# VH-VL binders against q9nrl2r1430to1533: the designs that were tried, part 134

Target 1, 104 residues: q9nrl2r1430to1533
Amino acid sequence: GGVHELSAFEQLVVELVRHDDSWPFLKLVSKIQVPDYYDIIKKPIALNIIREKVNKCEYKLASEFIDDIELMFSNCFEYNPRNTSEAKAGTRLQAFFHIQAQKL
Short names: E, the ipSAE of ESMFold2; O, the ipSAE of OpenDDE; V2, 0.75 times the mean of E and O plus 0.25 times the DockQ between their complexes.

## First folded at step 9 (VH-VL)

Design g73 (framework fv_iluzanebart; at its last fold request DockQ between E and O 0.80; V2 from the best seeds 0.83)
Fold by OpenDDE, fold request of step 24:
Structure g73 (fold): chain C 104 residues (1-104), chain A 122 residues (1-122), chain B 107 residues (1-107)
Amino acid sequence: as target 1 above (104 residues)
Amino acid sequence: EVQLVQSGAEVKKPGESLKISCKGSGYTFTDYWIGWVRQMPGKGLEWMGIIYPGDSDTRYSPSFQGQVTISADKSISTAYLQWSSLKASDTAMYFCARQGYDLKGSYYFDYWGQGTLVTVSS
Amino acid sequence: EIVMTQSPATLSVSPGERATLSCRASQSVSSDLAWFQQKPGQAPRLLIYGASTRATGIPARFSGSGSGTEFTLTISSLQPEDFAVYYCQQYNNYPLTFGQGTKVDIK
């Protein structure tokens, strides 16, 4: 491939994906792996979906992009108890996101 | 345009090792599952396994667990299927395929490679 | 594993006629069912997913119906390019499994 210029949203998604605490968020939760997930979470989202939306230029405002990222974390905290590895990873990644989002 | 391009036909003898490849393009390779499907001569399709290149999460069919290894190199958008010791019964066409998804948490094969013919005979 | 059974094994149809293919699952797969078309020497092509949703670029003459354990693929008016083998596949549970296929040939 060639060198690509990334928008602020693209760059932030790349940074989130590369973060050590991104593992719970990399892909949409499989209903096979977590059979009760979609009984609880009604607006599923993950970093791969957010990246796809960025690539398709579906975000017109920074607030829309931020809302989807916050939804991703909200879903994690709704489904996972606070003492789980997923929730702890989410807490750290969200803190990182809040710092990086100031660049938007 | 989404494309999966597989490596060329292989002619091998029993006991030899083999690694075939599948290169994805036209999409973000790390963000979609990629799977392998076997089709023996004149037979139907058999799911072998899948891998998520973004984190190397891998799932195998019980029939193929321990018989093959599925891997990926995300730096070159390539997935692999390999055998340590081929058998005559491994003679077949092997397809790679990408899994798309819906927001209900389901994953379905939406794009396929052209297939790699593997022939194993003494 | 979930066993997928297709019928008939072979379906002979004249051009322009309606073709109806059946797929049965040994247990419920909800709507997590796909249909594929495969021509000789080619890779399978996705026709239908979610039991009833046509994939991008698939002609309107192809339609899927059903849920749970009984599914149907319908070709409303068979075209010359539609003679092929058709597979159903469930993706509701591991391992993912395919039907044995239905061959649609010319009468």
Scores: ipSAE 0.927, ipTM 0.961, lowest interface PAE 0.4, mean pLDDT 97
Fold by ESMFold2, fold request of step 24:
Parts: C-alpha cells; sequence; structure tokens
Structure g73 (fold): chain C 104 residues (1-104), chain A 122 residues (1-122), chain B 107 residues (1-107)
C-alpha cells in the first residue's frame, strides 16, 4: 500500500512485538524444537515472517495483513490447549491487536 | 545486502578469556537465528550453537555446551562467541552464519561472516 | 547424531565436464539438506537448500537432488571458479552436522 498504510502496518507489528504476551509468536516454530507442529498446523506464520512481508511491501490490502495476524492467533489456539501459557498469551495479545487494528 | 562482519584475528595463550563478535546488517537482526561454526586447521565444519537475538533463545551443540557462551546485543545488531578459559585445542577458524527458514519449520544457514582466526599457543 | 558421509573425497574433473558429488545421511533427513562451496581462505557459500532449491545468485549449472538418506550435487559444466571443497549439511535435527567434504580439483 501507500506510505501511511505501510507505516501503520510497521507500527502495529512493533507494538505487537513489544507486548509482554508476544513471546509465543516472535519466530516461526522450529520443526526440530516442536516435531509435531507441522503435522497439525498447515499454514504457519509468525511475527518475524509478517514483519518481512511488510518490509517487502507484500501486503496489497489491509485485510491481507489482518488475515495473517488472525491466522497467527488461530494457529496458536489450534495447536495449544486452552489452559496453556501459550493460549492465554494468545488471547491477551489478540485482544490488544483488536484494539490497535481499529486504527487501520 | 545481508552482511555479517566478524571481529579480527586473535592470538592468545591457554587460560585467557576471549569474546569475538559478529555484526549483522541489511536485514532485521532480531528476526533471524545466528549460529557459530568451527573449522579446525585442515578440517571440516562443526556446528557450535545458535541464538535468536529477538528473545535470546539459545541452543548449543552437545560438544560445545558448557565450553562456550553464545550471546547477542540486539541494540547494536551483534552476536558474540565467548570462552572463559581458552585451550590450545580451541585454535581454529570461527564463522558466524545467519539462518533463513522455510514454511515447513526448517532453518538453514544462508549468509556467512568472513571468519575469525583464533590461535591459542603456549 | 546424524552422520553425513560424502563421496568421493576428491574428484578430478576437466573444465566443461560434469561433476557428480554424493552425500549420505545415517538416518532420514527428509529434504533438510544444504550444499555449501568453500574456497581456500573463504567462508562457505550456500549453493542449495531443501535438497534441490538453488540459493539466490547461484548459477543454473548447480543442481541438487535426493531425499531421505541419499543426495547428489551436480555441476553440469564445470567452470574454473568451481574448483573448491563442497560440503553437505543436514538441518533436520540437532546437532546440525556437515559431511567431511569433497574436493573438486582440476584434471
Amino acid sequence: as target 1 above (104 residues)
Amino acid sequence: EVQLVQSGAEVKKPGESLKISCKGSGYTFTDYWIGWVRQMPGKGLEWMGIIYPGDSDTRYSPSFQGQVTISADKSISTAYLQWSSLKASDTAMYFCARQGYDLKGSYYFDYWGQGTLVTVSS
Amino acid sequence: EIVMTQSPATLSVSPGERATLSCRASQSVSSDLAWFQQKPGQAPRLLIYGASTRATGIPARFSGSGSGTEFTLTISSLQPEDFAVYYCQQYNNYPLTFGQGTKVDIK
């Protein structure tokens, strides 16, 4: 998108990364470290990948950016049981994201 | 565009400490694993470990666990390899390398630093 | 630990000819296999990742194939700048391991 839209995506990613509950989402899940993850999750995504896509101007519409962020949370809830620290962090970060996304 | 620039050659004695550096540029430093690889004189390549500078997540090869410390300072886009007490057997070339990724969760070394020669002799 | 074994240790080839390098893994590494080129006094350079995907800027004469335990690097028409040591490396599991190298010399 345009210069304001790119800046908004960049700012939102920075705010997500700085949030205390970002820790499950900072980097693409390693197949070595979590061997069964890719048996369950078919469309992996993480904040490092989303930031790279913003940097390369790969998002043409705000909806595409929002879809990747929501996919990130959906993957978290699909892989992690609801009582886990990962799922709880996902719930809190998603709520934060929804507040910030109203600014797009 | 992606560059990894390592600190200069070192000549040390057994028992001395050493910290060598690897500065990354041309990419978001905190979003990629950085690894260290040893090459002993006339020998092949040995993986020592990796760090994710974004959260300091660090993984060591069993052969190097407890022998070296891998760290990063994300404020200056720099990774480090450190010995508390060098041995003559630490004489080698040390490379840093960044890991790229694929969407199947695999990480592979895509860019390498120029190497730092460390010589440890009595 | 997954042992990577390369053959031959040394390969003597004339410029313009085809070179074939082999790499075997002691257990399946799926397609998590990279090839590197290293010239004297230089860092390794990534040629191939994912067993068969050419890295950015690598000439088309370099190709990789294989999966599981058997892998091949082919240089279809050797150039003078291709005389080097070539390493395979698995990244399917920790510790990450390299083969011992194949030196490609002028014949």
Scores: ipSAE 0.749, ipTM 0.921, lowest interface PAE 1.0, mean pLDDT 94
ESMFold2, look of step 9: ipSAE 0.681; ipTM 0.910
ESMFold2 (binder alone), look of step 9: mean pLDDT 92; pTM 0.938
OpenDDE, look of step 9: ipSAE 0.891; ipTM 0.947
ESMFold2, fold request of step 15: ipSAE 0.740, 0.748, 0.722; ipTM 0.921, 0.915, 0.918
ESMFold2 (binder alone), fold request of step 15: mean pLDDT 93, 92, 92; pTM 0.941, 0.940, 0.937
OpenDDE, fold request of step 15: ipSAE 0.926, 0.925, 0.925; ipTM 0.962, 0.959, 0.961
ESMFold2, look of step 22: ipSAE 0.691; ipTM 0.909
ESMFold2 (binder alone), look of step 22: mean pLDDT 92; pTM 0.939
OpenDDE, look of step 22: ipSAE 0.892; ipTM 0.948
ESMFold2, fold request of step 24: ipSAE 0.707, 0.746; ipTM 0.915, 0.923
ESMFold2 (binder alone), fold request of step 24: mean pLDDT 93, 93, 92; pTM 0.942, 0.940, 0.940
OpenDDE, fold request of step 24: ipSAE 0.926, 0.924; ipTM 0.960, 0.961

Design g74 (framework fv_iluzanebart; at its last look DockQ between E and O 0.82; V2 from the best seeds 0.00; counts 0 for: pae E 2.001 > 2)
Fold by ESMFold2, look of step 9:
Structure g74 (fold): chain C 104 residues (1-104), chain A 122 residues (1-122), chain B 107 residues (1-107)
Amino acid sequence: as target 1 above (104 residues)
Amino acid sequence: EVQLVQSGAEVKKPGESLKISCKGSGYDFTDYWIGWVRQMPGKGLEWMGIIYPGDSDTRYSPSFQGQVTISADKSISTAYLQWSSLKASDTAMYFCARQGYDLKGTYYFDYWGQGTLVTVSS
Amino acid sequence: EIVMTQSPATLSVSPGERATLSCRASQSVSSDLAWFQQKPGQAPRLLIYGASTRATGIPARFSGSGSGTEFTLTISSLQPEDFAVYYCQQYNNYPLTFGQGTKVDIK
């Protein structure tokens, strides 16, 4: 990908971070606060890491960027039961992401 | 390019308020925890607490809970440490430091500010 | 809270010699252990994190080892710039805690 694709990834990440339902995804889950998380989730990811990868030009294709975002939601649904605030926020943010990703 | 620049030295009297600052640059300020560390004259390092500027998630050491306020203004990439009423025992060097992360969910201090000397005496 | 105890308090070493600094935790911290160097009037500098991983730009003469409750920082051949105070810190649980420091002095 070129400079235009990196700008689009950056803009999309900003929109995700600004969304009201981003709160479960802003930073890696703390091992101190959730000790068993990393026993269950083996490919952790969060918006701050995705943003760093965008800034370092580590995404060469839009599909790579989309895969990391979808991994983030998949981890949320794997760890959190569907009735939790985290899973509900994930569902709403994922729907927002799908709409925005159609523009890529 | 990562830099943390702290406000200058302060000379205060007991009972006065104080707010010292730590400005981050060269990275996305809202994506990293910032901590505060006290070093009393001739003594070691003490963790005071941390804040995640992206959402203001704040954690205090029990020794400092209620004694100071940690805050951030992400619009100007600045973290703060504040006292409402200084005591002579608050005389110390105060460092801010950024936390890096690993993919096992742990956080460690990787970059430090230059320190702010606070002197509280009558 | 997890108490970090460093030994010795002061270590006198000649330039070119090996220095070995110890850090013990009151309970297991796994490998969530960092080492910092601090010179007078300066901020701490990260040397090692994850017990054994050298931070960016740190010379190879610095190495860390250990897991659980016992940790070691080794400086394989002391240089003049290595005379400083060294702190260990655990980040396995809150509150984050430092050892009291080991001062490495020239003999």
Scores: ipSAE 0.542, ipTM 0.884, lowest interface PAE 2.0, mean pLDDT 93
Fold by OpenDDE, look of step 9:
Structure g74 (fold): chain C 104 residues (1-104), chain A 122 residues (1-122), chain B 107 residues (1-107)
Amino acid sequence: as target 1 above (104 residues)
Amino acid sequence: EVQLVQSGAEVKKPGESLKISCKGSGYDFTDYWIGWVRQMPGKGLEWMGIIYPGDSDTRYSPSFQGQVTISADKSISTAYLQWSSLKASDTAMYFCARQGYDLKGTYYFDYWGQGTLVTVSS
Amino acid sequence: EIVMTQSPATLSVSPGERATLSCRASQSVSSDLAWFQQKPGQAPRLLIYGASTRATGIPARFSGSGSGTEFTLTISSLQPEDFAVYYCQQYNNYPLTFGQGTKVDIK
């Protein structure tokens, strides 16, 4: 996208990325590293993809943006058992997101 | 438009250190893997490694592990390839390239820098 | 590592003729195969990814096929600007590896 003032979506993505628990979500899972991931997760998404969509103005409604973020967390919890670092990070980050999303 | 612009040609002697750069523009630099590919004179392409600027996740080819260092400064949308001590055999063209992605978890080099020629001779 | 082998090393073709380039992988790479074109003094350019998907802006005369270990790049009607070296590359597993290239020159 072009240079412009940060939208609420852009700002929230920045905050999510900066969060200590964002590491499982920064980029799309690599099939090389996790060969079975895409056999399980059918709608993959990550913060880099969400940011791209924001930059391309693909989100017309806040609900669409929120849905993608929730999908990202849903995928994490679907693939990762609760006791994993990924799932624990996801739980904390999602809680943070829910607080910030109230501002949208 | 997506562009990768690399630093200029280098002429060095064996034993010298070198750090070349690749600056990305036209996209969010932090959100795409960027890699380095070597092409020795008159030869083919060799994958050296990749880095994800967003978290500095770095992967090396076994052939280049410990031989070079790949890094990135996302604040200026720049990736680096460096040697602590050059050898004559390091003489080659070095390309940086962005890895695009599909939604199947695969990554392919979709945009390339113009290349940096490194010549190492005594 | 997965070894990529291209054939022939050199392919001489007349303008307007069909060119067929082969790429073989030492083990299955599924469809995680890309084709690049490189002209002298230039950087490689992505032609095909996913074995058969043309990159943006690539002419329809370029097509890729195959899966597993055998792949083909076809140029249906060679144009003057198509004379170059072509590389296949697998991105199915680390380390990423390229074929040694096929030079397409004028007959």
Scores: ipSAE 0.885, ipTM 0.944, lowest interface PAE 0.5, mean pLDDT 96
ESMFold2 (binder alone), look of step 9: mean pLDDT 92; pTM 0.938

Design j160 (framework fv_nezutatug; at its last look DockQ between E and O 0.40; V2 from the best seeds 0.00; counts 0 for: pae E 15.1 > 2)
Fold by ESMFold2, look of step 9:
Structure j160 (fold): chain C 104 residues (1-104), chain A 122 residues (1-122), chain B 107 residues (1-107)
Amino acid sequence: as target 1 above (104 residues)
Amino acid sequence: QVQLQESGPGLVKPSQTLSLTCTVSGGSIDSGYSWHWIRQHPGKGLEWIGSIYHSGRTDYNPSLKSLVTISADTSKNQFSLKLSSVTAADTAVYYCARGPYRSDWHYYMDVWGQGTTVTVSS
Amino acid sequence: DIQMTQSPSSVSASVGDRVTITCKASQSISSWVAWYQQKPGKAPEPLIYSASYLYSGVPSRFSGSGSGTDFTLTISSLQPEDFATYYCQQANSFPLTFGQGTKLEIK
């Protein structure tokens, strides 16, 4: 149950943060640097926010944690064209996430 | 985990409107995922009908565009398909499915409903 | 519209065999391909996304490869539960399109 699942979420988030391709996802996108982002992305999320939610035990179901991670990737691909560095990083990090999730 | 279930009449007469509903459980349609209708004709392949997103945006197969409406009811956690002016060519198994919203999956369907058979016959 | 053509239409094989199914796109789609398994009377189940990435819970005997126009799904050692119909799907552009399917049968 509860303690083992929270440990798994913590481990997975740490693995994601340390991955070379995490750079687009560490913090929310800056409105100053990317002015139109929040016109397009209505449910912003980032690894620092997800990590806070894990640390505060705000995920009641494993599916809620998975949904936030997948939302993070979905936002990346909605905003960024396929050939951008951000989208390519998202592709690689999402693949890594899927592998790590099955092992924990 | 998320589960999808189609519902609606299995028999529809030609020229009528086919109306199907997909009920989502174990998750919310007001999420960062995309929601799709796909059909499978007897002895033939799969055909993507269209999609709806949590934002309310829709995308339709151009071959069906003027005949198809996809809508969502967030309060019921459901999304629906209406296909007008049906003919025998619309006889198929109809699936609802979930995909990521413009992730690197580019709308790969990661959860499918059980499917519902619709026959168009007089 | 991007046409997805699968080969072969059907395969007869034995448990333990290596099976390869090919999907060809009518134009380059980078690596934007998914593969699905469908058993009779059931919905398709996802196997692979982005040409080569396995979904969680998919056995490692399944693998995908390819880019551009030519893609393959390989089952390295066929198991009894693998007898099904397999579909590829492109996600490069709308409308999303599927291959016509490959039926994998025992013998």
Scores: ipSAE 0.000, ipTM 0.582, lowest interface PAE 15.1, mean pLDDT 86
Fold by OpenDDE, look of step 9:
Structure j160 (fold): chain C 104 residues (1-104), chain A 122 residues (1-122), chain B 107 residues (1-107)
Amino acid sequence: as target 1 above (104 residues)
Amino acid sequence: QVQLQESGPGLVKPSQTLSLTCTVSGGSIDSGYSWHWIRQHPGKGLEWIGSIYHSGRTDYNPSLKSLVTISADTSKNQFSLKLSSVTAADTAVYYCARGPYRSDWHYYMDVWGQGTTVTVSS
Amino acid sequence: DIQMTQSPSSVSASVGDRVTITCKASQSISSWVAWYQQKPGKAPEPLIYSASYLYSGVPSRFSGSGSGTDFTLTISSLQPEDFATYYCQQANSFPLTFGQGTKLEIK
């Protein structure tokens, strides 16, 4: 059997990834493209990493999962000024997340 | 789940500095949230004092800015409030709280400490 | 600063009643309003954010509405545990400000 029901975490990650505003968050920022990123952001994270952690059942509590998602957004807001496309996308995606996370 | 707990002297003399600490458990102050101090004078409403973010940046209420300092100690998972030159008007229940980190600076407080009473009296 | 004016300051009601609390902002704040419930001797607890969204665990009898300058918190059928003081808060701009509060008492 290959059919299984997605967990709440898995489903939420799928919804985040599919969201139109997920593009800044799909994978880690490239150090080559953004040389100073990792001088500023000390705990990098992205949806692909979070998805992997979900798949490996590394989240024991919903709060741990939520913390990683919030870290992902806070990193974006820390590095990107408010008027950037990344920050604007992050703002909308975060709002979406906060609504969806109510089911967790 | 994340929990916040205020601590510090419950009595401060006028003109002295009020110092409080908020200890965070069940989560890290580096984990991408906003952290706030709010106070409530006896029988009155709520007043925002200031905020500190995971980056270390701070925002203060302009009415208190010259007297307020908020700082964070990641090694202790704490953030603190210092209010200098206190008067009777600073007698209040002081709350620390957590909220989401937002680029648009639209902050709500989704987790609160129990609050600690500070009385300013000679 | 943006002033948040709540009305009424106090209201007496009975279990089962529909209760409405209003918050008026001194200028437009879009939908950046939160509502909190505070019981005596306790810290405020969040009810609603962004004017109309309930926090997890908040009973569905609570609802929020409004945009611009006029906002409303509604309890469709008051329960014994709902008697408390309620506060609105604007998150449109700094400094963050709260309403004066509405004390909901037993009739």
Scores: ipSAE 0.617, ipTM 0.895, lowest interface PAE 0.7, mean pLDDT 94
ESMFold2 (binder alone), look of step 9: mean pLDDT 92; pTM 0.948

Design j161 (framework fv_nezutatug; at its last look DockQ between E and O 0.65; V2 from the best seeds 0.00; counts 0 for: pae E 7.2 > 2)
Fold by OpenDDE, look of step 9:
Structure j161 (fold): chain C 104 residues (1-104), chain A 122 residues (1-122), chain B 107 residues (1-107)
Amino acid sequence: as target 1 above (104 residues)
Amino acid sequence: QVQLQESGPGLVKPSQTLSLTCTVSGGSIDRGYSWHWIRQHPGKGLEWIGSIYYSGRTDYNPSLKSLVTISADTSKNQFSLKLSSVTAADTAVYYCARGPYRSDWHYYMDVWGQGTTVTVSS
Amino acid sequence: DIQMTQSPSSVSASVGDRVTITCKASQSISSWVAWYQQKPGKAPEPLIYSASYLYSGVPSRFSGSGSGTDFTLTISSLQPEDFATYYCQQANSFPLTFGQGTKLEIK
């Protein structure tokens, strides 16, 4: 195929991934590293999964895309106390997302 | 887009329990977000009652905590409010609302139901 | 609890006017303030979050500013549809609390 412009969803995912505070969200949490994570978080999601869904055109509405991103943040804040590096990173990244999502 | 709709009896007798349900459409209550109950006494401002999160955790206004229970039914995509031992002071328009899930206490309400009027009267 | 005090309680203005509503917190709340607009018989609608960020769809004539204890909502050029009651809300700590409201009426 040829080179084409990124969709709004694709571009936003790229911006989220490139953000300095994306590190807790790049991929699913390791069950080995965090044994109790999946006992608490029942709908795990990460930016790599969201990116794949975007690439496969699985999002029909912007709201569906936004919901997955918000779920990702919700999971972070549910599992991580507010004073953790993960929660702090999530807070900043979510704020960034909320600004960028205005363009969708 | 997500929509919220309050439902329940519009009239409650004193000392009875006020029960309301918020039905969510266009989105699932178990996929993140925070879910809130807010009320507005006639001609007055807004009062936060409490919140429930997609995990089932709840937070309540301390002024109402002993009387309030908020629960969720994911199978029906609903969350509910129960306020026991009501008095005339509990007459108000009751709103359910949604906001993003946040760390700490930093919750805003970005989507509101239309509200339902509850009158406490004999 | 954190008290949010709005001023004025009511204000009369004309279309095209610049209108400023103030909200004062009883203690510092950083920038954790939201603003809502409510029209008679309707639910509140969000305008601003985090003191200065507009929600999608909110006209650019609306703006918010402030930090710490003093916050302002400004309408640069009042439009007919802007006559309503406005509420500030603090999101710094539980319990979440609202200002008493400012009713913006047509002069």
Scores: ipSAE 0.768, ipTM 0.924, lowest interface PAE 0.7, mean pLDDT 95
Fold by ESMFold2, look of step 9:
Structure j161 (fold): chain C 104 residues (1-104), chain A 122 residues (1-122), chain B 107 residues (1-107)
Amino acid sequence: as target 1 above (104 residues)
Amino acid sequence: QVQLQESGPGLVKPSQTLSLTCTVSGGSIDRGYSWHWIRQHPGKGLEWIGSIYYSGRTDYNPSLKSLVTISADTSKNQFSLKLSSVTAADTAVYYCARGPYRSDWHYYMDVWGQGTTVTVSS
Amino acid sequence: DIQMTQSPSSVSASVGDRVTITCKASQSISSWVAWYQQKPGKAPEPLIYSASYLYSGVPSRFSGSGSGTDFTLTISSLQPEDFATYYCQQANSFPLTFGQGTKLEIK
């Protein structure tokens, strides 16, 4: 999109990365540390990948950007049980994202 | 953005299997969404039939569980409903719907198809 | 199963009126409620999720509130296009269940 839309995506990604609960989402999950992750999660994604896509202007619509962020959280909740540190971090970061996404 | 379209026969005979397909456009079914079938009986409210998740996991209404199969074909960007052993009680408008991201295991329907009328009659 | 009971079954009101529709759950469901609008011959359309959050594009005259077992959909200033049937839906647990609907008729 437009200049304001592109800066909004970048601003939102930067705010997500800076958030204290971003730690499970910064990079793709390690197959070494979590050997079965990729047997369960078919479309992995992380904030560094999303940020790179924003930097390369790969999102044409806000909905495409939102869909990648939503996939990231859905993967977290699909793989991780509700009471894990990862799921709790995901819940808090997702709530923050929903507040910020009202600007898109 | 995302659009859902139901397709399938409008008339099905008792004891046969009802088969419906939902075609998704403007988005992919293998992303972090849930995909649902809901029906609306004549002059009555809405009944959730079941869901399939982007991961392939399914959940069904217990009242229909032994009769229902929901499946997905990611290569065609479609998901389908099969309901076996139908009776006149299965006459309804059938909707497919998308649930947004799976958060806290709570599912809402944020996009609906237009619905397709299915009549079960001899 | 969680039963969702809507009240009233129907409402007749004038343009500009404030209208409230209540949905009661048979057990506590926290804030896990959605509301839908269905116009005659059309599919339901989402209005509200998580009891109080409006979907994008939903007019600000719509609002939702409640937690536990009692939930309310409010239209602050009724418009002619608001003629429809409204449904609540609990998302707390499977099976997902809907209220029986409230038909809103404009006088």
Scores: ipSAE 0.016, ipTM 0.692, lowest interface PAE 7.2, mean pLDDT 88
ESMFold2 (binder alone), look of step 9: mean pLDDT 91; pTM 0.944

